# Designs tried in a protein design chat: VH-VL binders against o60147. Part 66

Target 1, 175 residues: o60147
Amino acid sequence: MLEKNKYLYIFRHIQTNQVLLSQGNVLKKTALFQLPYPLQKPVAPNGMRPAKLRKDHWVPLLKVEFPNESMFQSVFMQLLNYRKYRSVQPLTSDLLKLPIPVRRRKIMRQEVPNTIADLADILNKEKFPENSVRLQLSDKSDSEYADWPPSVQIDSEEIKLSRGFREKTTVDEAR

## First folded at step 3 (VH-VL)

Design m4 (framework fv_gimsilumab)
Fold by ESMFold2-Fast, scan of step 3:
Structure m4 (fold): chain C 175 residues (1-175), chain A 122 residues (1-122), chain B 107 residues (1-107)
Amino acid sequence: as target 1 above (175 residues)
Amino acid sequence: EVQLVESGGGLVQPGGSLRLSCAASGFTFSSYWMHWLRQVPGKGPVWVSRINSDGSSTTYADSVRGRFTISRDNANNTLFLQMNSLRADDTALYFCAKDTYYLGSGSYFDYWGQGTPVTVSS
Amino acid sequence: EIVLTQSPVTLSVSPGERVTLSCRASQSVSSNLAWYQQKLGQGPRLLIYGASTRATDIPARFSGSGSETEFTLTISSLQSEDFAVYYCQQYNNWPLTFGQGTKLEIK
């Protein structure tokens, strides 16, 4: 599908605020390997991440539309590299003074602002055409975590979706 | 111990320019977002601008956007605020402040400078 | 932008008294609220963050509580060095905003 690699779908966890990146509008179980801290205890003896994905626990954060697959791939790869860079950097002494569970909660809370800032940093460094990248956010105020280049157009309409990037249904409302 | 020391304030005419500096010590400067805030006597602080850890991304309050430029020199642990087209309502004590989260935005401030006064008057 | 309203504007109190300062947000800020102390001629000092967590080296007499739109800062037994202006700040939404302050004065 041509359109498959044109959109970047970004999800956040409803409780932990952790972020997952997806090239499709439905999360795949392999996305869980992006998480530095597993949501559940590993079931495998070697400490592997859990195999089960609770799709109802992930809601839309933002959707990015690129003019072509090449630009999508460049930005997507760079975002993954930014996330990996953060995970391997030494923690500050202030964070190291905290018990591990408290420290992890503080780090997880910042994944939303960090992901938005990373996206803006990447787009500011790329020389994309004016208004070529479209952002649509679930909460437009989240766009204020960063300064956006002229290549970015932020949609005035917010994402009013639950259960990923699909429309909220009567069934969802009855829950 | 963390210290932030500000300089560069003064008296300028409307339409003038000033460059503020903030010398940081006692923490890994290149790992933290930094902010500028201002305060008029008798009122609360007002957030002005922020810069990410490597200086590639900046954000500004609506009132200063297009006139002020925040920047940083990580090699010398220094934060800057270039203020152009100054107006009477920019008159305030200007503070630099450290963000709280490693390579990210916590956006409450664990350390502030002492403030440098900026007066814009004809 | 989120407006923070502090009350009272001024409190005249004596050392040893228990004081409670209020901060109300125009919309929910969850628990993303900080409290600062500012003395004349100084920059603000972080007291509380996350509505209820004391910052490093802050005396136990300072405590914070509340969530969503209603928050309080309590000083259990006021000391002479506590006479200052106190500000609340929300960091739930951009732009970051502060309250107008509550001034503690000697009675």
Scores: ipSAE 0.000, ipTM 0.479, lowest interface PAE 17.0, mean pLDDT 80

Design m5 (framework fv_gimsilumab)
Fold by ESMFold2-Fast, scan of step 3:
Structure m5 (fold): chain C 175 residues (1-175), chain A 122 residues (1-122), chain B 107 residues (1-107)
Amino acid sequence: as target 1 above (175 residues)
Amino acid sequence: EVQLVESGGGLVQPGGSLRLSCAASGFTFSSYWMHWLRQVPGKGPVWVSRINSDGSSTTYADSVRGRFTISRDNANNTLFLQMNSLRADDTALYFCAKDTYYEGAGSYFDYWGQGTPVTVSS
Amino acid sequence: EIVLTQSPVTLSVSPGERVTLSCRASQSVSSNLAWYQQKLGQGPRLLIYGASTRATDIPARFSGSGSETEFTLTISSLQSEDFAVYYCQQYNNWPLTFGQGTKLEIK
């Protein structure tokens, strides 16, 4: 069985390429507060509704296994702080020249490479034991967005998108 | 404007239990991570536990894991800390505190309560 | 766990003085450091986060600087309401940790 707060689950949006971080293998609607650009439009002239989570629009990007909760929480906190830091940085002159919708799409498209690069940067700064951090990606080519330290072991097997981050059950094992 | 008011502290014997409450007002309680911290007079605060916005994820300091349970009631804007198997070294002033950002991760605290004293003594 | 060491432990000062408080981390915490003010009988008050960003409604006389392992909180001209205990906190690594505090007292 999985130890609590040992795994980091990272999801990507199938259309926008936006990224969500999760401490559990199932996304909660509160995760949408991580997004700088809301996915849902206002519903009615007389009011607005909170953003709705469509779980079918989010697929696994990568899963990170840590040897203990302390390492997991440290990396998770640092990764979230990197995302916040990026959201408040001044936009480059090149981005400011673009129309707002084009600029937003370009920023959103970069969330996957940025998240992977940030994760690698954090792991390179931390002095974790060799082969102690295990990465499993849905697309192994995404690992090429960064250089990984000796502490990282990348699984040869990719995550199957149809399963999400679900663990095998007795029913799944019988198949 | 933002207020956090703790209650439920008191004197209890070793091995006993207490349930702390924190009544929140002045912000959208259901949108923020919440924390419990404790402080011995003359010492710095010590982080105890945190809970995410919907209550589905909790984390505990090693010293209290298995004995304390953090929970929340978003309908009534109330945070709880159930403390079981209390020990003399749990004696402290207990604070509830608000995390700064949605989904936590700020993990620094923009608002704190006044604290509720817990004394574990025979 | 990351240990935060604050210095001095106590400082006797007069209103109007410039005061500098130090916080040293046992390993790098980047800029993920906050400063709090605590008065007797009250919970802590957030002053600075991200090592150098003032929290809302915090007077301009408070400023923070530093990164990695060495941090300072400066009060440019001490006011009577500033006599309190000051704590630093790191939020770079779990578990979250605080310094032991620096007490500012009237000379």
Scores: ipSAE 0.502, ipTM 0.794, lowest interface PAE 2.1, mean pLDDT 85
Fold by OpenDDE, second read of step 4:
Structure m5 (fold): chain C 175 residues (1-175), chain A 122 residues (1-122), chain B 107 residues (1-107)
Amino acid sequence: as target 1 above (175 residues)
Amino acid sequence: EVQLVESGGGLVQPGGSLRLSCAASGFTFSSYWMHWLRQVPGKGPVWVSRINSDGSSTTYADSVRGRFTISRDNANNTLFLQMNSLRADDTALYFCAKDTYYEGAGSYFDYWGQGTPVTVSS
Amino acid sequence: EIVLTQSPVTLSVSPGERVTLSCRASQSVSSNLAWYQQKLGQGPRLLIYGASTRATDIPARFSGSGSETEFTLTISSLQSEDFAVYYCQQYNNWPLTFGQGTKLEIK
């Protein structure tokens, strides 16, 4: 059987810059489990896991196209592992000097560049065929966060998806 | 183009009632949470009430709880605010506002109407 | 409720000037802050959300910054159509609350 292309979508929260991985162009509620801390009483995400997925708070960061399921799964799982690894790393002295809320926010703000760097690192290690992986970014400047291997072809067009879901509302279309 | 048009405002005596309406167009009304806010001239807006997409959940400011009822008719793209036991401090310009998405964890408003005036005076 | 205090209350400026408006929260609102513009006889218009993200069709001269309790709206070069009242609004906690507004008037 011929393998079909698979897509990895990475979304970022518009306020906290937290990152969610998605196997589709529509975020599922289960994606929130990627976030480590549950939200208690705040009505909006505050660097924590919200009770409900508000899709309009998530915008696409990048889209990765893989030629087969195996490549997709490998990269996807490794990304999750990298995130987990970072979450258990000792905090730097500089971070420890900051109040806990400020510290958390600072860490979260680094998720976007870290995720991009992780992706590049993973792809570099995998040594996939040249131009076998297609990368599309919402902001082309984000590609500068890492050196990409020859296996990655960076798309000249930016992602058109506006929110963490497939269907665009009238408001989204206007933005 | 998104449009919100409020109506139903007017002059009423203390203890009286009014029903405000907001006609919505230009977006999928039934997919968004909606809000009422009010504003006294020279002051900032004050949040009054919220309703979720299907009307199953409503929230009110303390100042209007028990007196005001927010509802919606998705079939006719209309938002309502039933105001009972009105008092002088309810006098304001009342706005309907669109939430940014149907899952309302925190709300800011991407579209407002022009407002309908409510005056409570003896 | 969270109190938002805007400053200055009134600002007289000329076209072309750089304008900086402040909004202070009585407690942390993270980045859950929006800015609105309201012209006379009109409803508010969303300018900024998430403290720093421009809303749809908002000119690049408008920018937002800040977090926690201190926020700023900046107009890099004031245009004639920018004379209005500007409000900040937090949506970190219920009830939602607005500042008292800053009025930009022509010098």
Scores: ipSAE 0.000, ipTM 0.561, lowest interface PAE 15.6, mean pLDDT 87

Design m6 (framework fv_gimsilumab)
Fold by ESMFold2-Fast, scan of step 3:
Structure m6 (fold): chain C 175 residues (1-175), chain A 122 residues (1-122), chain B 107 residues (1-107)
Amino acid sequence: as target 1 above (175 residues)
Amino acid sequence: EVQLVESGGGLVQPGGSLRLSCAASGFTFSSYWMHWLRQVPGKGPVWVSRINSDGSSTTYADSVRGRFTISRDNANNTLFLQMNSLRADDTALYFCAKDTYYEGLGSYFDYWGQGTPVTVSS
Amino acid sequence: EIVLTQSPVTLSVSPGERVTLSCRASQSVSSNLAWYQQKLGQGPRLLIYGASTRATDIPARFSGSGSETEFTLTISSLQSEDFAVYYCQQYNNWPLTFGQGTKLEIK
């Protein structure tokens, strides 16, 4: 039975720990526009797209099931806006003192704890019924990055993805 | 340049149907969420419906759910709104609008059509 | 549903004046607020997004400020082409909602 517009999937990069959000169990090439480099601001609608998506480099981090589509949309939009906000903030002086490759690795490694903390913050601000939001994590210890409201049930069950996720690259027209 | 051209509006009796179209050009249509909004003269816009990039996900305002259907034809860069069981309070100027970011990251609108008028009266 | 209340509903002004328009949200929308300009017979034009970021090709006289529930759009020196209706829109929560508008008219 297909349940539409109730699931949020979050993926992490196996080497850099960068995070991508998806509304379904298939990771699309356009999700790359969420990444800080390039900036998540389109200059022109007919410009060129970012580099190709390597699906074999991304693994599921967590899956969230919401009680209804309205709550899903609200949380998803807030989470995307938190990520856009972070991507345009000025870097701290401490980070600017580091060599560029070291600085980028440090920033990228914080995306997982930051995304989990953002999700928890949003869920704590919204009024959801007790045990109505189901959170499935690939690594249960990642739940420790935040304090969760009573509305959240944490589950360590394996996240099931569509077969298409196994493909090495997504074929989309270059922007 | 980005252009959205709407058509299909008109005068219809209560209980009737209309199909609105929005022809898009100047951007990669298949990469963006698209929306329908409506506006009564002298009032602010009201969000009506959203469709994601590949058409697999749709969302509707409570007032139109079950009566309106949003769809898209990415091969022909066209957005549609099928409106059934029309009521007097559906009377408005209907706009198609482009989401600002890929995959719905924005949900505010950088380009709008000119609007197509829909009048529901007996 | 988040309600956006704009004030004033109508403002009579002369060219060259500094104009300040307000938008208040019924609950926090963080900085996820956009401003639009709409002229008769036209669709809305995006002016500001993220509460304070000016959209492409929007004149520098337009600026936005605020966060959470209180937002302001300022036009530093009103030009003749600025007489229009202005709307705020939140994109923090679904459904997406707009304010009722502020109409700028000639004195």
Scores: ipSAE 0.006, ipTM 0.599, lowest interface PAE 9.3, mean pLDDT 81

Design m7 (framework fv_gimsilumab)
Fold by ESMFold2-Fast, scan of step 3:
Structure m7 (fold): chain C 175 residues (1-175), chain A 122 residues (1-122), chain B 107 residues (1-107)
Amino acid sequence: as target 1 above (175 residues)
Amino acid sequence: EVQLVESGGGLVQPGGSLRLSCAASGFTFSSYWMHWLRQVPGKGPVWVSRINSDGSSTTYADSVRGRFTISRDNANNTLFLQMNSLRADDTALYFCAKDTYYEGYGSYFDYWGQGTPVTVSS
Amino acid sequence: EIVLTQSPVTLSVSPGERVTLSCRASQSVSSNLAWYQQKLGQGPRLLIYGASTRATDIPARFSGSGSETEFTLTISSLQSEDFAVYYCQQYNNWPLTFGQGTKLEIK
């Protein structure tokens, strides 16, 4: 039996900047249950799914390579818990001053910097070995949303941008 | 209303195999991650394995990796655990349990079954 | 892995008493801690998650508190149906781990 290395794939919506997390390189329609963010709501009032999956509207934001499954699962769990926590926090007075559609757009736009900051915070707290976590971004400037611990090695090569999601990136291709 | 019913346990010799089943009802089975846990009488539960909603991702405890396989049949609302190369220390009551959030990693369990006993002895 | 230690191991009590159960983690689990009740011949029942949030349909006499490494479950006025084994579980780090349990038995 071959040990599988675990990868975390993060995708962003090209128009709204909303974020989807995936354990694999294939973005599946069920990932849409991450959006919008009531934690256990099973169905929208009109019976529609929270959002439509337009594969051409989601692009890779970053991928993270962990040396083992245990590290991957711990970071993935904590990242999801951070996202859940953010969804229930009170809105700031600045946001409450805005009309609802403008407020929602501004909240959605913050998902990329928030997700990157949360990832860095988790990695800083976990105290993993030096250079044990490999981070590869589609846009290297996004790394500037956070301070990274010594455990993180930022890949010099960016993920090639695609209008669709990156279905066929395998463990071998990601190395 | 939510029910999880385990079956397939029994007495087996060391090195043998068993297949456990968990019949789910009262919720949208295909939308939730599912887990297997086990418990020795007088001790706390021990997490064994997890499967995501569509079955494409599975995770195992180190003690069972390579020997156990978790799978699911969403058409029939059934969760499975194939157990191979069974050892005496696999003896326990086995529970299936429902994860808390849709397509999400809740990793605490809002519903459990009643358990099915597995005894590995010569 | 994170080790959860529960105390006491066994507590003999009478209905109407206030009981407090402790769970200590070997390293910080933030607030990612759940409590379960298990009765003889049954699977565990979720009581508390996020250290202090009551699960659906759980009576108000159950409350949870704590963070980081020290957690408590309190039953403010013990009822006859509360005699059971109670387990804590952390979901901050992988692998998921449970405490060894605290048994509440009738005096």
Scores: ipSAE 0.393, ipTM 0.757, lowest interface PAE 2.8, mean pLDDT 83
Fold by OpenDDE, second read of step 4:
Structure m7 (fold): chain C 175 residues (1-175), chain A 122 residues (1-122), chain B 107 residues (1-107)
Amino acid sequence: as target 1 above (175 residues)
Amino acid sequence: EVQLVESGGGLVQPGGSLRLSCAASGFTFSSYWMHWLRQVPGKGPVWVSRINSDGSSTTYADSVRGRFTISRDNANNTLFLQMNSLRADDTALYFCAKDTYYEGYGSYFDYWGQGTPVTVSS
Amino acid sequence: EIVLTQSPVTLSVSPGERVTLSCRASQSVSSNLAWYQQKLGQGPRLLIYGASTRATDIPARFSGSGSETEFTLTISSLQSEDFAVYYCQQYNNWPLTFGQGTKLEIK
């Protein structure tokens, strides 16, 4: 059976710059489980998990197209693992000097660049075929934040900014 | 110029241990997967172990799994192979090799060291 | 594991001759095959990757061909420095495997 292309969508919160991963071009409520619960005495990072998904607060950051499910799953799971790893890491001395609210904001602001870096790192750790992965960014300049392996083909076109979702394609509809 | 220099080989008794080192230079060490291979005289190389760029992932041949440990120190551009519970059939010339930067599936090696000899004998 | 069988085991040749080395895989390795040259007392040197692509600074007299299970390394005109052992290596499947080698010796 011919495998269909798989898509990874990454969304960012318009205010907090928190990041959500999505297998579809429309965010699902279950995506909120990616965000940590607020803690009174957090180690790192203390994020915000809203009670409800406000789709209009999330905009697409990037879209990754994979040629098969295996590649998609590998990258997706690794991204989640990277996030978890960061969440349990000790805070740096510089961060500890900041008031908790300021510290939280600073950490959240780094989620976008960290996610991009994570993605690049993951892809750099994979031996995917050349130009087998397509990357489309909402801001092409964001691609400069990381070195991409030959397996990644950066799309010349930027993704359209659509809050909470992107337009459905024939491939996405099949999901 | 890319250079890989292995060291740490020698004579050891069965059940003994050795730690091999590979000093890398001439390229961004931390950006590449690294491998250990070994070769018995008159035979082809045999892949032993692999480590990814940051050391978070390691893979071993079945013959050495549980006995050998590959690691790396990116700050000092050094690759290691800790060999425990050595056996006679581990006797070989051990090479460190640099992985290439992403061509298709798997790994091939654009640079090899000169090798360090390991002899396991009573 | 994928077994690579090289032929011949030894080849006696003279400088200037055309040399053809074979590598057969026990199963398909697509084009994920590399060729190495190893001289006495040295580590292997990459010659060809992707079955047919010459590595950097490899002389044009070296060429690779083949796909799936049958591969060939060709030296169009053997030079004195080419006497060595040649190995094929597949990187299509783990574990990575090498052939037993072909030794080129002076006739």
Scores: ipSAE 0.000, ipTM 0.571, lowest interface PAE 14.0, mean pLDDT 87

Design m8 (framework fv_gimsilumab)
Fold by OpenDDE, second read of step 4:
Structure m8 (fold): chain C 175 residues (1-175), chain A 122 residues (1-122), chain B 107 residues (1-107)
Amino acid sequence: as target 1 above (175 residues)
Amino acid sequence: EVQLVESGGGLVQPGGSLRLSCAASGFTFSSYWMHWLRQVPGKGPVWVSRINSDGSSTTYADSVRGRFTISRDNANNTLFLQMNSLRADDTALYFCAKDTYYEGTGSYFDYWGQGTPVTVSS
Amino acid sequence: EIVLTQSPVTLSVSPGERVTLSCRASQSVSSNLAWYQQKLGQGPRLLIYGASTRATDIPARFSGSGSETEFTLTISSLQSEDFAVYYCQQYNNWPLTFGQGTKLEIK
């Protein structure tokens, strides 16, 4: 059986910069389970998981192409794990000094660079074959958030995904 | 190759002080949270303290809060643990450990030193 | 704090055998569970994180499974170098806590 390429799509929320991982180019409601529940004591900001998925509030961040399912799943699961233990880390002294709303915003704003860094770190550790993984960014400058291993080939073109969905259309661009 | 080498352990009387050091190499030290843990022979490790990448944030186990101070010198790739007011129950093998990701995104440890022994006894 | 209880405390086994170690948490730790190997005179070595993900350069014979409160470390075929003490560690809640360990010894 020939293995087919697998794709990891990463989306960010247009307001909060929260990040969702997707196995497809269309977000599913189950993706919201990646976000933490509101907590009374702030390990994570309250209300980080919305009740409903608004696909139009999520824009593409990354598209990663893997040559097989094994590589995809390995990276995908590790990304989830990174997110999980990050969310349980003690807040820094600096963050604790900030008002809660400001603190929440600051934490959320770090999800994008953290996710990119996570991905790079995971890929560095995995020691995949050279140029076996293809990375496409919505913003090329985002690639600067991390050092990429030789296994990663960065596409010269930016991704063309619409908000929460597949390829952009003229209608999507008007939103 | 990642290496962590602890030093500074020894015998001290109750109420005394010790300063442990951990020399790090083989990775970008300044990018990672670092931790101290200790282990009594025949028991599991016990988390003691952590410090973020730039040293601006530190946390401690309840058992050592107010007595121990964790710090780091990123220029020299060295982690420290200042231990004051030492008690008999502080006797253990002390490990420095590397957090698994940049800026303390991990809460587990991918590299440990060999440990430095601390004995508090009259 | 979350208490991790490992079983058995000691296990006598022979090379080539399949080994299963258990770690039970006093409350849910989701998948935030790591496994370590510690040999005599050495610091712990990370084997598994996220309950089921092998760390870098860990042999395939090591595998982790479980979630919430029940976790398992499996060695499919024990090698001579695998005789050591194994610890589980949760990082779901502060303070971080470890199990008391399972010692694998030669039968």
Scores: ipSAE 0.000, ipTM 0.550, lowest interface PAE 14.5, mean pLDDT 86
Fold by ESMFold2-Fast, scan of step 3:
Structure m8 (fold): chain C 175 residues (1-175), chain A 122 residues (1-122), chain B 107 residues (1-107)
Amino acid sequence: as target 1 above (175 residues)
Amino acid sequence: EVQLVESGGGLVQPGGSLRLSCAASGFTFSSYWMHWLRQVPGKGPVWVSRINSDGSSTTYADSVRGRFTISRDNANNTLFLQMNSLRADDTALYFCAKDTYYEGTGSYFDYWGQGTPVTVSS
Amino acid sequence: EIVLTQSPVTLSVSPGERVTLSCRASQSVSSNLAWYQQKLGQGPRLLIYGASTRATDIPARFSGSGSETEFTLTISSLQSEDFAVYYCQQYNNWPLTFGQGTKLEIK
């Protein structure tokens, strides 16, 4: 059926290196709640206002193609849970010595390596068939953050940053 | 206080249809994934369907795909399950349940309703 | 799909006793395992998530442990209100699955 292939879209922030996961090729503002460090200050403690999504500040990091929806959902759930787990782990003594803003900046910079490592860890544990998962990266050097299992096929073509994950549509061509 | 209240269950003949509703209160409904689950007496819950926060993405259990449709009305804090082509094995108590994080990061359920009974029989 | 097997199916116990419930997964679910309590006429109540983290307002007598495929829920000193059915749920793989339940009843 039409659900044979499923895609996971991963974006990174151009300045902070923070990562957002998406089930579609377009980021939605609710994705910002994945971030442990809000992009803007809360208005009120209980009535926290969601940060404004600046789509121009987020660029494609990688696209993962799964052979079916079950595999996609499993990996997507595990990635979100790994990120949640990381946000509540005790900080190292080296990080605790740093002022809070410097500490947060160092933690945010590690989200890209951490997300790629987490993805590889999940794929290694899941024992998917050989060459069943396709990875397409914006920068192929980012694949070096992890050792990939035989289930992963890395696409030789990189994602073009100027086009993001979106296909050129009739509407885009008419612009 | 978080509350989920299901309604719309009842007795239907095989092949019939029912629309279940879940009225949500006590949290920002539009920010959370929502799920439907069902349970037959004496057995564990079975996951049926989920919908993301804005309604743009839905997922279904294989047993109900093509027959059930999950939807939401964020303006009125209401979750729906349209059930068509009902079968005897759809007989169960139906629960709506709240996901624990904004983008379904938990996929475990911090709040459930009381359930609404659906009986499919001749 | 991942099958969760709970044991025992039924456990007869007295108030004050320490109770241990088991949940075994057919393949690794890491620590993505939750426990629920369900009383007659009610929806399930979240007790534990992430295998070992207590949910909000859950009494300290409830604790969870385990990882990968072997998980336990422990009630250190059973209270009269704890007699219920307990379910484990994995949220590591789609579709989401639950165990068949362990019923705690008065001895």
Scores: ipSAE 0.242, ipTM 0.710, lowest interface PAE 3.6, mean pLDDT 83

